# VH-VL binders against Flagellar basal-body rod protein FlgF (flgF): the designs that were tried, part 9

Target 1, 245 residues: Flagellar basal-body rod protein FlgF (flgF), of Caulobacter vibrioides (q06171)
Amino acid sequence: MDNALYVGLSRQMTLRRELDIVANNIANANTTGFKVEDLMVRTEQAKPAKTLDGSSPVKFVMDTGVARNFTQGPMTKTGGDYDLAINGMGFFKVQANGGERYTRDGRFTTNPEGILVTQAGAPVLDDGGGQITIDPRLGPVTVGKDGIVSQGAIRVGRIGLVRPDDLSTFAKDGDNLYRNTTNTAPQPVTDAQIHQGMLEASNVQPVIEITKLIEIQRAYESVAKMMDNTAELSRSAVERLGKIN
Below, E stands for the ipSAE of ESMFold2; O stands for the ipSAE of OpenDDE; V2 stands for 0.75 times the mean of E and O plus 0.25 times the DockQ between their complexes.

## First folded at step 1 (VH-VL)

Design T07 (framework fv_tezepelumab; at its last look DockQ between E and O 0.01; V2 from the best seeds 0.00; counts 0 for: pae O 11.1 > 2, placed apart)
Fold by ESMFold2-Fast, scan of step 1:
Structure T07 (fold): chain C 245 residues (1-245), chain A 121 residues (1-121), chain B 108 residues (1-108)
Amino acid sequence: as target 1 above (245 residues)
Amino acid sequence: QMQLVESGGGVVQPGRSLRLSCAASGFTFRSYGMHWVRQAPGKGLEWVAVIWYDGSNKHYADSVKGRFTITRDNSKNTLNLQMNSLRAEDTAVYYCARDHEYGDYGWFDPWGQGTMVTVSS
Amino acid sequence: SYVLTQPPSVSVAPGQTARITCGGNNIGTKSVHWYQQKPGQAPVLVVYDDSDRPSWIPERFSGSNSGNTATLTISRGEAGDEADYYCQVWDSSSDHYVFGGGTKLTVL
């Protein structure tokens, strides 16, 4: 393959990945608990080789991946009894997709059985891994900053907050859920608080993401135009060669 | 003090069933994956099965797949191994072991003392 | 199925360095863990994730893993080090945990 076309195809693949990530961020700019993603470029520096003339150039290896920024988003007061936000680094536990899953999306509700569930109907788990059942006849629910759920003087349960040792071990499992990729449960957290009547907004900055989207689209069009010009120049060269004959 | 104590071993005839149990104490059992590892008399260690911390995923050695079932009860801090269609080659000391707390690669610590299973006529 | 190969036995004099190898195809791309087992006892973790030690294991124990060979190194060998040693990996392609055949260490 022509060197210019090869470089163009490689660049288009990278731009397509960046486009998909940015488009997903924009689509989720208003999704409760959503964490912004970015393309991660890794460069590994090799040890410099010694030469008779001195140090030689360092060899670099590049690869790409996706990094998720778990920085806390803004908190919005809703006043809903089952709207919960986490202040600090921690995750709610839910029972979904055949096992334990984790989320920062605290838009909860109760099902007909009184069980605290996500909007999709997945049960929210207590610190012991059990379900939390609320009896609406006992009056309004209060969730303390330590996660204790009570109705008046009756303790209903405690919402468990957990955190993995390494956030990179959490993989996306649906739009607002994470699955643990290790065979070791996330550990309970003591430095995070739950706020009842609040929701955590996305940490996406829409203006920044839209700017990236525009730049990526322009870059993609530029590469496509370069490839088209290369093809046209190749055709023109063939035509000129034909005229000589 | 972290401790794992196996029980349920004994002598059993070929083709029959046996259930092993492992009682865990001194750590948060529900937070860790668990393994069964066996060792035939005078032989080396052989991995048997693993169960995820929440019970959602399980893997088995080819030699026991379809015959053994690994389960756990997090409310009782117990790990179980149901062994069906036992064969003479299943004769071994069976150890339960914890998947390490920060392990992405599944190393085993702590280990129980083991329980002997003898399959003979 | 993935296979780990260990020498059946290794002998060292007291105070000398023992080296126990664990061979496997591209084992350097895997994390290797090592266990010590004394007669009549359960195995004990001595090295994990190629080269890390539990805090209760002496610094004389170390590990390395590169290419097709992982090595457990026991410096300043002592009579109390006599045991069977097993290497172990997780093989992601088969979702299986694999042990080596074991190496009997003798300190004479």
Scores: ipSAE 0.014, ipTM 0.559, lowest interface PAE 8.0, mean pLDDT 84
Fold by ESMFold2, look of step 2:
Structure T07 (fold): chain C 245 residues (1-245), chain A 121 residues (1-121), chain B 108 residues (1-108)
Amino acid sequence: as target 1 above (245 residues)
Amino acid sequence: QMQLVESGGGVVQPGRSLRLSCAASGFTFRSYGMHWVRQAPGKGLEWVAVIWYDGSNKHYADSVKGRFTITRDNSKNTLNLQMNSLRAEDTAVYYCARDHEYGDYGWFDPWGQGTMVTVSS
Amino acid sequence: SYVLTQPPSVSVAPGQTARITCGGNNIGTKSVHWYQQKPGQAPVLVVYDDSDRPSWIPERFSGSNSGNTATLTISRGEAGDEADYYCQVWDSSSDHYVFGGGTKLTVL
């Protein structure tokens, strides 16, 4: 009996994690650049025994047991001069949280010093890792598909796009940002295009996620009923044994 | 052509501080994690500290944690080690070394030639 | 707190094969790297990721790693191979890098 109740609790904990993931996807269905998440079977990758002619195993850290789908979301026009979208595989670089962070969210603005920043105030980095400073007196900003930022004839800088060798090395870091989980910089990208006046929408499919939510809730309720019946039977047995003493 | 050159070593009294520097050339410094490794006279190698390519993550050996601070300046291609509250046990040659790829499992190549730190009264 | 254990010394005759061991609990699940250090010089990487070798290191240097023991093998030992050899791993539980105590190779 105790083993059956423990198995039920383990299943219920897995279902609660799935529910949290699906609920988070639904909550971010309209979040710029959001990438839909799914539960991944947690795997700690370790080096297996090697043969004499074998190859080296790959080591990596799985973030929270969550897999993330980086498929391109729809591009929407906004007309904003500081709204940028990436068409292709790449991420904007920003300076946040004590280091480099990466994002698909191209909602940018300028701070009082003229530095190009995210909505949270994190500087957007150029291809060399420096800040991009815009002088409001030099006229409107244009951003080419190659990421070159200009004001009239003056080249201000080039927005740095990067891509990891393996997308699973990017982990969620809050505020629609990703952090690199490896100790080497992601590679520069020059074949992705930047589109000024556009934003990338979430790639969440809300109808699919709502259907998953309903199925998970029903499975959770079924396990909860099973555990209640098992616990009542166990309590009744203990009560009968207690009366004999 | 890849080169790491340490400096800032010397003789210092216990309880005092020193700052070591490592100048990098011949590779893109800001793309790699960096380490300090030390070797006491006549003894083996002891790992001291690591800093990630962007400075966002740092780890220290237990023997130096709380006393040493690893930093980097990617604009100057410089790795630094601030050593406070120095002890006789910190007497060693200090090497800087480049981490070669992927997360924390990397190996060290190249190494600098080292700088000697002597802590004596 | 992860510990690597190496023998203090190993001796081989010229032309013979030297084997330097590096012991650790479940070291076969870790990537093991090996360094050579000659007197007055900085360490030099000779084997990485258990068995891979930098292109400038002779083919007679090789490595293996299984169970609780990693081994650096130096075939056809030469006087020029006399050095201290260190194994090194990364320990994921502490995020520390750990060296073995070193092995002095002598070619008699």
Scores: ipSAE 0.185, ipTM 0.649, lowest interface PAE 5.5, mean pLDDT 85
Fold by OpenDDE, look of step 2:
Structure T07 (fold): chain C 245 residues (1-245), chain A 121 residues (1-121), chain B 108 residues (1-108)
Amino acid sequence: as target 1 above (245 residues)
Amino acid sequence: QMQLVESGGGVVQPGRSLRLSCAASGFTFRSYGMHWVRQAPGKGLEWVAVIWYDGSNKHYADSVKGRFTITRDNSKNTLNLQMNSLRAEDTAVYYCARDHEYGDYGWFDPWGQGTMVTVSS
Amino acid sequence: SYVLTQPPSVSVAPGQTARITCGGNNIGTKSVHWYQQKPGQAPVLVVYDDSDRPSWIPERFSGSNSGNTATLTISRGEAGDEADYYCQVWDSSSDHYVFGGGTKLTVL
């Protein structure tokens, strides 16, 4: 009887967390460069409990972390001179939060000093880790697919595009930023392309997330019912014991 | 305190129908799945059918599928088993039993005292 | 269909330990429950979830389950323990509840 409660509790905990993740996905469905997340769970197969409500079996589960899906988001044409989108696997380098950070959010602009920055004001870094300065006097900016930034015939820099060896080593750092959790620097990317005048939309699929949400809610309710029934069983058992003694 | 009382058993000819009933008391009937289990004379236990706590789903043993129907009335704390096209091999004591942990992975407790069904020419 | 195999009978002297086995393919991955049935009576749950015991069941009753064999152990056997014992599982592949053939325990 106690086992059922523990199993139920473990499942409820993971379902709650999963719900939060799905909700966050939905909330960011229109966030540039956002990547959909999923909860990773380890299921104990020793004692799966199929409920008598038509729902999925209740199993003991452990939360093993959050998986981020870095699949390509849709490319949207904006026409903005400083809007950049990555086609392929890679990240923009930015200077934020006291160090090098990474983002797929290519909504860039120039600050009063002419420095290329994120919407939050973080400098976009070139391939060497330096800032990219735009001189309005040199004319409009052109960004090649290889990341080369030019004004007329003048090359002003190259957008830093990097990728870690293991994507799981990138952790969220707020404002659509990622931080490297390892001591190994991300490597330059040569097999991805930068598209000027475009932005990468979120790879969240709202219909899928809504479906997940509904499933999670149903599962949660199912587990709750199971736990209630288990509690009732325990009560009945105590009553029976009381009569015997 | 928890009690299950079966009724409706008797002697019938092959091909006939019989309806069993199980009256539950001493627990929250609507919260539990319920089972029928039978035992032929001198034989072992055989699971017959299960019904969800709210009657939303039912499952049957292959031996009775298509012939037996399990139902419940939660307002009356009653479990029923409609047995049609009865065969000699259906002769058994029929027990009703409460499911545990709301899951298939559960067990049976408590059991009723059973009602005897005899199918003979 | 999933099958549970029990010895038809087990004998034990009073005060000795009786062990009743229940064999099944990978039964160790299932939850095994045990029932005691005395002549003319309904079955009574004695062990559930392999090794758990209802509070009203004597501690002499215990269970284990691993590999292909589940075991009901009755220590310090008494005359009152004479009964048929059935193991039971749920089979996910068929959605059936399955009982063993039963074991008659005799206390000599």
Scores: ipSAE 0.031, ipTM 0.538, lowest interface PAE 5.7, mean pLDDT 89
ESMFold2 (binder alone), look of step 2: mean pLDDT 94; pTM 0.962
ESMFold2, look of step 5: ipSAE 0.012; ipTM 0.568
ESMFold2 (binder alone), look of step 5: mean pLDDT 95; pTM 0.965
OpenDDE, look of step 5: ipSAE 0.005; ipTM 0.487

Design T08 (framework fv_tezepelumab)
Fold by ESMFold2-Fast, scan of step 1:
Structure T08 (fold): chain C 245 residues (1-245), chain A 126 residues (1-126), chain B 108 residues (1-108)
Amino acid sequence: as target 1 above (245 residues)
Amino acid sequence: QMQLVESGGGVVQPGRSLRLSCAASGFTFSSHGMHWVRQAPGKGLEWVAVIYYDGSNKHYADSVKGRFTITRDNSKNTLNLQMNSLRAEDTAVYYCARGGEYYDSSGYYLDAFDIWGQGTMVTVSS
Amino acid sequence: SYVLTQPPSVSVAPGQTARITCGGNNIGSKSVHWYQQKPGQAPVLVVYYDSDRPSWIPERFSGSNSGNTATLTISRGEAGDEADYYCQVWDSGSDHVVFGGGTKLTVL
């Protein structure tokens, strides 16, 4: 097989994955706390493993990792008592999927037991890893910029914000949640503020993503046509040689 | 047939500006990252800048950062290099080069220059 | 900044094998490309991604890359192989392309 055809196949498969990533970004342009994704460019020391006999492996199309841009999205005022936005780099902690998970999605509510939960019913954790219980008899809840949850003069708890040393260690785990892929616990955040009555929107820029979608689709079609043309040229060459024979 | 043709080179005084262009033909220009590489008389190859296929990302050599700007027009199959605040040390033949994209388990790469233009000479002298 | 080191010149007798080295710290973890440049001409890609060869380049050209040294090997050397040869990598730490200083090959 020709190196040019292999490169074309590799490009087509990668363009398809880029298309899927951009389509997912567009689908989540209005998802609270969503972070835009892009195809990860190669990094040093990422050379593929050698064949056991030391021969160079055959180079085929492989998935590049997906990079997530954690840049803060715009904040919108909702006036909801349980709508929270983080100004700065940090994550809410929730108890979900059998463990501690992290999110930027601050659309919270209370369950029948008065526990502060996500829209999916997962408990929001305080700075000590416990649940936060709101007592409706004590009046409206106030969340301070430092995360302290109060009802009147009574301190109910403190919403725990954390940040990993390396954001790339957070992996998507459904329901707008991230899972820590390391054995190192995320650190408490001291340089971020919580704003009650606000929600962080997606950091997706729809115009940019739509432009990427169009360009990727065009590139995919161009590679497909190039591969068709290469096949036609090969067919033509074989036919000419066959005549001579 | 795949080709890259540079233009815009010439003699220019220090501190002035010059714009180089590269016309691509015979391949889908919008699918490839593009590079500028230069070579001073009697010296080796020196990388100058890269622009990704969609214009979304650019990188520059430290020696030209802040002075040179790489751009592309995919509708016209052209690559451009705007060179400002030119210095005598910028005197070189400037090549336009196509980055051949390659994908494997470690990621994707666009740094193998499989097509080169013939170059255009830029002389910075007073 | 990342640096690639090449010998300034290499000579080979006709029909013999020429080996041009490219030294770099842990270069075996990077992908190396090789270019041939004849006087007054643009460079031509002869080996890419360590050991792959463009279809227009003879099988006499091959490459390897391991540890701290990448090597371009030209078997059965011919007068037409006389040129300057450059190795090249992408340094992901700086997002820069890095070229070696070049090696002049003479066939005599």
Scores: ipSAE 0.000, ipTM 0.398, lowest interface PAE 14.5, mean pLDDT 80

Design T09 (framework fv_tezepelumab; at its last look DockQ between E and O 0.01; V2 from the best seeds 0.00; counts 0 for: pae E 16.6 > 2, placed apart)
Fold by ESMFold2-Fast, scan of step 1:
Structure T09 (fold): chain C 245 residues (1-245), chain A 121 residues (1-121), chain B 108 residues (1-108)
Amino acid sequence: as target 1 above (245 residues)
Amino acid sequence: QMQLVESGGGVVQPGRSLRLSCAASGFTFSNYAMHWVRQAPGKGLEWVAVIWYDGSYKHYADSVKGRFTITRDNSKNTLNLQMNSLRAEDTAVYYCARDLIEYSSSWFDYWGQGTMVTVSS
Amino acid sequence: SYVLTQPPSVSVAPGQTARITCGGNDIGSKSVHWYQQKPGQAPVLVVYDDSDRPSWIPERFSGSNSGNTATLTISRGEAGDEADYYCQVWDSSSDHLVFGGGTKLTVL
């Protein structure tokens, strides 16, 4: 009785957590740079993930008690001068939420002062940790694969890309941002390229997530039936005990 | 970088109370069920108590039920064990351990270093 | 109450295979997990879910579980393997996590 209810409660809690994660994945299937999450099923160490370019494996990372898959999402050509995508494992640096934060979301723009910012207005940082200022008088901006930002022949700055030694040290901090949870600074990367006029889409696979929702619903119904059966058996036992004196 | 650090152990007289704490870091504490496991000197491991990720379910070993209370504060990443009416047989090293409960399986992938509780008269 | 039975001690020669058993009624229907504990240290998970290993555990550790007996197998035994080993299950009938009594492994 108590044992079957404990099992039912355990499964309901796990299923509710899985539902929340899957629902969040589906809600962010069209969010630029979003990385799909799954509930950790008892693995401590990150596993190698397939790499699109075949040069460096990407691993699942345990963050917030769930696995986050940093596998590269599809790239979409937008033609926007300030739309940037990273090919390879690296993160943009931004100044937000009282400190340095990291993101894969390359939907940038300029503010009235000409500073390169995120959609939320957070400054995008160069390789030295400073801001990047675009001067509209110098013409259209070009971002090279190495991150160098130029206007014509003028070098404006270089977008800095970094990677933590351990991806599990990055925790979600809202707005598609990650916070470094340790005192170990992320290191500059040299094996990633920036593509101007492109955005990295979410790596969510909607068909897989929808299938998970259906499975979760079926599992929840099974647990509910098990709990109902246990309650009915308990009621029957109580009634029968009344005849024993 | 994942750590569980116990504190609050010590020497207490029978019938007294003691509160153990476990500080978690390096992972999202609120996503995991947590357990207390103890080990008397020279003896084996004995499970003590569990608390679900959100605190909605708690369960205790028969030997401590009614005397011990497990709690957690997810905002501070801490797990607590309030031990009342202590007995000599409660003398043990107390470990906190991380768990993600799933049907028909429950195991501990991370353990703290333990804190010694000695109940003597 | 559910009981797990382990031999108190097992000896193995260096380089040979050690086998530590964990007996329980219909234990093959349960998930068995194994912990290694060295003197003065916290237990360390070495095998979970009958036969899976954490990434930080050498491949010479393996497990099996069928019928009334689960077994932890340690191939190519080393001095560093000397420890107490505990099996563990979650018992749905008592709603308790149950540990075996422990087995002391000695490498000759």
Scores: ipSAE 0.005, ipTM 0.407, lowest interface PAE 12.2, mean pLDDT 81
Fold by ESMFold2, look of step 2:
Parts: structure tokens; sequence; C-alpha cells
Structure T09 (fold): chain C 245 residues (1-245), chain A 121 residues (1-121), chain B 108 residues (1-108)
């Protein structure tokens, strides 16, 4: 019967989800290694509209979920010995939250025990799943493009890069980390390079996200007005019938 | 692999309360509306409630309105149903179901295996 | 309080086409979805949006919807198709999801 109210509620739901995605992107525009999210929206070829004219084509927008865009963010020079960026496909492995986690955020430091850790204190894992320990007395740390960590002539370890077969299997786990949602281990990566003294910036484009925010707000106001008009027409009809009584 | 696992069912006396939980894994829970659907023994499916992806909209079947409360915790990937003032007619298997939101309709592309709630004296 | 009406049962011989109907006032203006439920199992989606099919469902399952009747069609019926089948719509006037009463398909 009142198809306009259902359409309005469905549209509000999509707009609210899109708003949350855009707000999160904006909040992470300066977050190292952040990957922008977008609403996967596709249009369908018209299915027959079931209206009084019956034959008019209609198109609708189908919300098929959320896509995370893992394209390379800009790499910026910092000069920090523990700042690492990945050029290519891959993720650093860290030990966090009771298991292996993955990140593009290469802001690392050492803890008091000399263990290479993330900003949140999670150990960075080598290619064999072990911790990497730096002894400050052995001189400055060097990280080669192949991930080999050394201090002078001493090889300390090798940072392991991995990627899943399907990036959709990585879900957010807080602290700029991803968790693997499957039982299939991510594959080692051999075609990516690590660059010491650099960080990968967020791939968020703030002007685009702010433009989306404005468009979403306008659309939301339009839907709310449409729903109010529909409800007002229904209430007006009931009020007129009630006045007779 | 994608999973919806209900828990919290059991046998309870009329007028008592019960809280059902549905744990989600293998998909981005916060992108979906979630529903509870129930099925009394030997009977058909009956829709119970919906909650939108962010919790901003909730709606209930008339038979449970005012007694049941649907909630979700997107940080823990859980859907909950607080059932108060239970009646014998609430006896059913309770399923959680995932809703793939479309332009003018809702449907359930994935269902949990259900948890049994029995209300008897 | 929109009502969907299904026959309580449908029987077909193996290899024959089963048609399960779902009646409702102006159901042709709504999107109709269909679920299969085997004994002791949760329902599974077999047709959505009148005529679309999930990729894991055999193309023997198809749907149509016009006027006051939606129909689930199962061609070349086999023993594995024995189940209860439910139609479902969203009723925008009440903001309720509505299921049909279910149809038991028997293949004899």
Amino acid sequence: as target 1 above (245 residues)
Amino acid sequence: QMQLVESGGGVVQPGRSLRLSCAASGFTFSNYAMHWVRQAPGKGLEWVAVIWYDGSYKHYADSVKGRFTITRDNSKNTLNLQMNSLRAEDTAVYYCARDLIEYSSSWFDYWGQGTMVTVSS
Amino acid sequence: SYVLTQPPSVSVAPGQTARITCGGNDIGSKSVHWYQQKPGQAPVLVVYDDSDRPSWIPERFSGSNSGNTATLTISRGEAGDEADYYCQVWDSSSDHLVFGGGTKLTVL
C-alpha cells in the first residue's frame, strides 16, 4: 500500500550507511596507511515498473555493500629510521589481540626490551613469525628494500610481507590493523618493496569526501521532507474523517 | 566462512525474560540490517523485528511490540533480542537473518541455524 | 496487516514441473522473495526480487510475479526439492515483513 514510506526508509538507511563511511574516511584522512572505504553502488537495468502504466522502465540503485580501496597511498619522506612504507601489494605482520594482524601503517619504534613494535606496542613479525630485536649498541638500523633488517654487518631479521588472495577477507580490528576472517593464511609477497625513512599516507582525498558529505546531507533532507509530506497526507485524511465524528 | 550463530535459548516460565544473542562472522556485520524471525513448532515463519546497520531504526511485529527489544553491537559483531513478559505463544525456534538492503524491499540472503525458546509452565 | 496465501501442499511426479503460488492483493506491485526449508534446517533463499536467483541455486528454480499472484517454478522436480517453501514481501504500510503460510512440496 504505502510504497513511498518504504522507499523513504530504505533510502534513509542507505544514506546513513554512506554518511558513516564518509565520516570515517574524513576522520582518517591523516591516518598512516589508511585505505578509503566506499559504498559499492550499482544501477540495474530497469525491471518492469509495476505502476498504472505498467510498461514504464525504471532504474534503481542497488547497495551491494562496502568496498575498501587498497590502492597505494602517497609515500612521504620522514627520515625516521623506524618509518617504513610498502611500495606495492602487501601488509606488515604484527602480533596483536591474541593473534596475527596486518597493517599498512609502518610507524614503528622499539620497546624497552629492544623489540620492534607498532605505535600501540604490538611486535612486528619477521618472515618466520618471530619478533625482531634491535640492540642500540650495534649502531643504526638499516632496512633494505627486500625487508632485511641489519645493524652494520649483522643481520637482525627480515620483515615478512603478506597479502590475502582476496582483500575482502581482511576486516578492521582497531589500531589501524586488519584481521584475517578466514582459515586460509595470507600468501608471502615477493614483488613489493619496503622503503625505510618513508611512510604511506592515507589514500583518502578529503575534497572528494567533503563533497560526498554535502551531497549526502542534501539527499537526506530531501528524503525526510518526502516522508513528512506522505505522513501529512495520511494524517490529514484521518483528521478530516475524525472531524465528521 | 560466513556464520550466524544464535544462543541463549532455553525453557522458561511465562512472564519471565530471556536474552538471545547472534554472533556474526565472515562478513562486515555493520553493513547489514539484521532481523529476528521465529517459527513455532510445526508452524510457518513469523517475522519478529528488524534493526538497521547502525541501530538508528528498529521495528517490531505487533505480536511482540513493547515486550521485545532488538539491539546490536557492531564492535562485537553481535545481534541481541531481549524478550520480556514471555508468553506461551512465543515458543519457537528463533533465527537471526541478514538483510541485503535494496531499493524497495528486504530479503534474507543468510540465516542462522536457530535457537529454541520454550515458554511453558 | 498484509496477507500472503499459499496452498498448504503441492505434489508432483519426479521430473515434472512444480508451481507454488503466493497470493496477495496487488502482489505484482511488490518484490517477492522465496525460501526453501528442509526438515530440521534453517530456511535458505532460492529466489529474490520476483525472479532473481542466487548463484548456488540451480536454474531449475525460477520465479514470476504479476497481478495478484507470484509463482515459484521448479522444473524437473527431484527428491532433493522436497521441502517447505515460503514467499515473503515487505509491506510498506505497516513496515512489516510478511511471510506466506508455507507450501509443502512432495515429489512422489
Scores: ipSAE 0.000, ipTM 0.411, lowest interface PAE 16.6, mean pLDDT 80
Fold by OpenDDE, look of step 2:
Structure T09 (fold): chain C 245 residues (1-245), chain A 121 residues (1-121), chain B 108 residues (1-108)
Amino acid sequence: as target 1 above (245 residues)
Amino acid sequence: QMQLVESGGGVVQPGRSLRLSCAASGFTFSNYAMHWVRQAPGKGLEWVAVIWYDGSYKHYADSVKGRFTITRDNSKNTLNLQMNSLRAEDTAVYYCARDLIEYSSSWFDYWGQGTMVTVSS
Amino acid sequence: SYVLTQPPSVSVAPGQTARITCGGNDIGSKSVHWYQQKPGQAPVLVVYDDSDRPSWIPERFSGSNSGNTATLTISRGEAGDEADYYCQVWDSSSDHLVFGGGTKLTVL
């Protein structure tokens, strides 16, 4: 009985976290550059507790972390001069939170000083790690597929596009940013394209997430009911034993 | 400078198989998605298939899905199209084309000269 | 499936401006690309991303796209411009590349 309650509790905890992750995915389904996340779980080999229908045993589970799916999101045409989208595997370099950060969110603009920045005001870095300054007097900005930024015939910089050796080393750092968790610098990317006037939508699939949500809720209810039944049986057993003595 | 050269075309009977090849030169082949596009005699252009730069993704037109297989060998700078269960309507000039923009709003900046495939009884 | 519609033929006098249209549902929200194909030759990209032009393509070639119609404009038409022209888009719903039916341009 105690084991069943313990197993149930562990499953409820992981389901709750899964719910949070799925909810966050849904909430960011329309967030530029957002990448869908999944909870990774490990099932322990222990005596399973049975659900009410007996078809799905509940086992002890451990949360082993969150996995991010960095598959390409849909690219949408916006016509914005400073809207950039990456086609392929790579990240924009930005300066934020006291260091180099990375993003797929290409909603860029210029600040009053003419510096190319994110919506949050973080400078977008060029391939050399420097800032990119736009002079309105030089005319409209064009960004080539190779990341070269030009105003007329003048090259003003090249968008920094990088990729880590292992994508799992990128951790979320808020504001749709990623942080490198290793001491190895991400490498320049040459096999991806930058598209001006476009933005990468999130790779969240709302229908899939809704399905997950429903499944999680059903599982949660099933586990809860199992636990309630177990608790009731235990109580009844104690009461009966007490009456015999 | 940049060049795509198709080969492998010919005359085959319906139901037979044929393998096309495209040799690329003058650019970093492994950086670009590649496509096959075909054109029936006297008709317009029809997209056939795409393969990602690293081969990780493939997609086909409905008309050839399940019958054609696109592959590439980046070490040899070659693109291939295995065509099985050929039909008369597959008769066309087959072009290989470089995708300058992968995945979204893709277009072709370089084309091969094409290779003719004729399926007839 | 997404469909692109082109007129089968367009005729212009030498020195005049040719306009070839490409119709599609909300095509203005898509990126339209144009190819020129001369008899017995492979297609050649002449306009991409609605209005951009490869450096080796003459400035006489331009493109626009809005609403339900994309247009390829060829100013100062020459005999050498006689060819079939195809518009092309990517359809996100099917993940297919879609070509128009082609337009034969004749310079009279």
Scores: ipSAE 0.000, ipTM 0.498, lowest interface PAE 13.2, mean pLDDT 89
ESMFold2 (binder alone), look of step 2: mean pLDDT 93; pTM 0.950

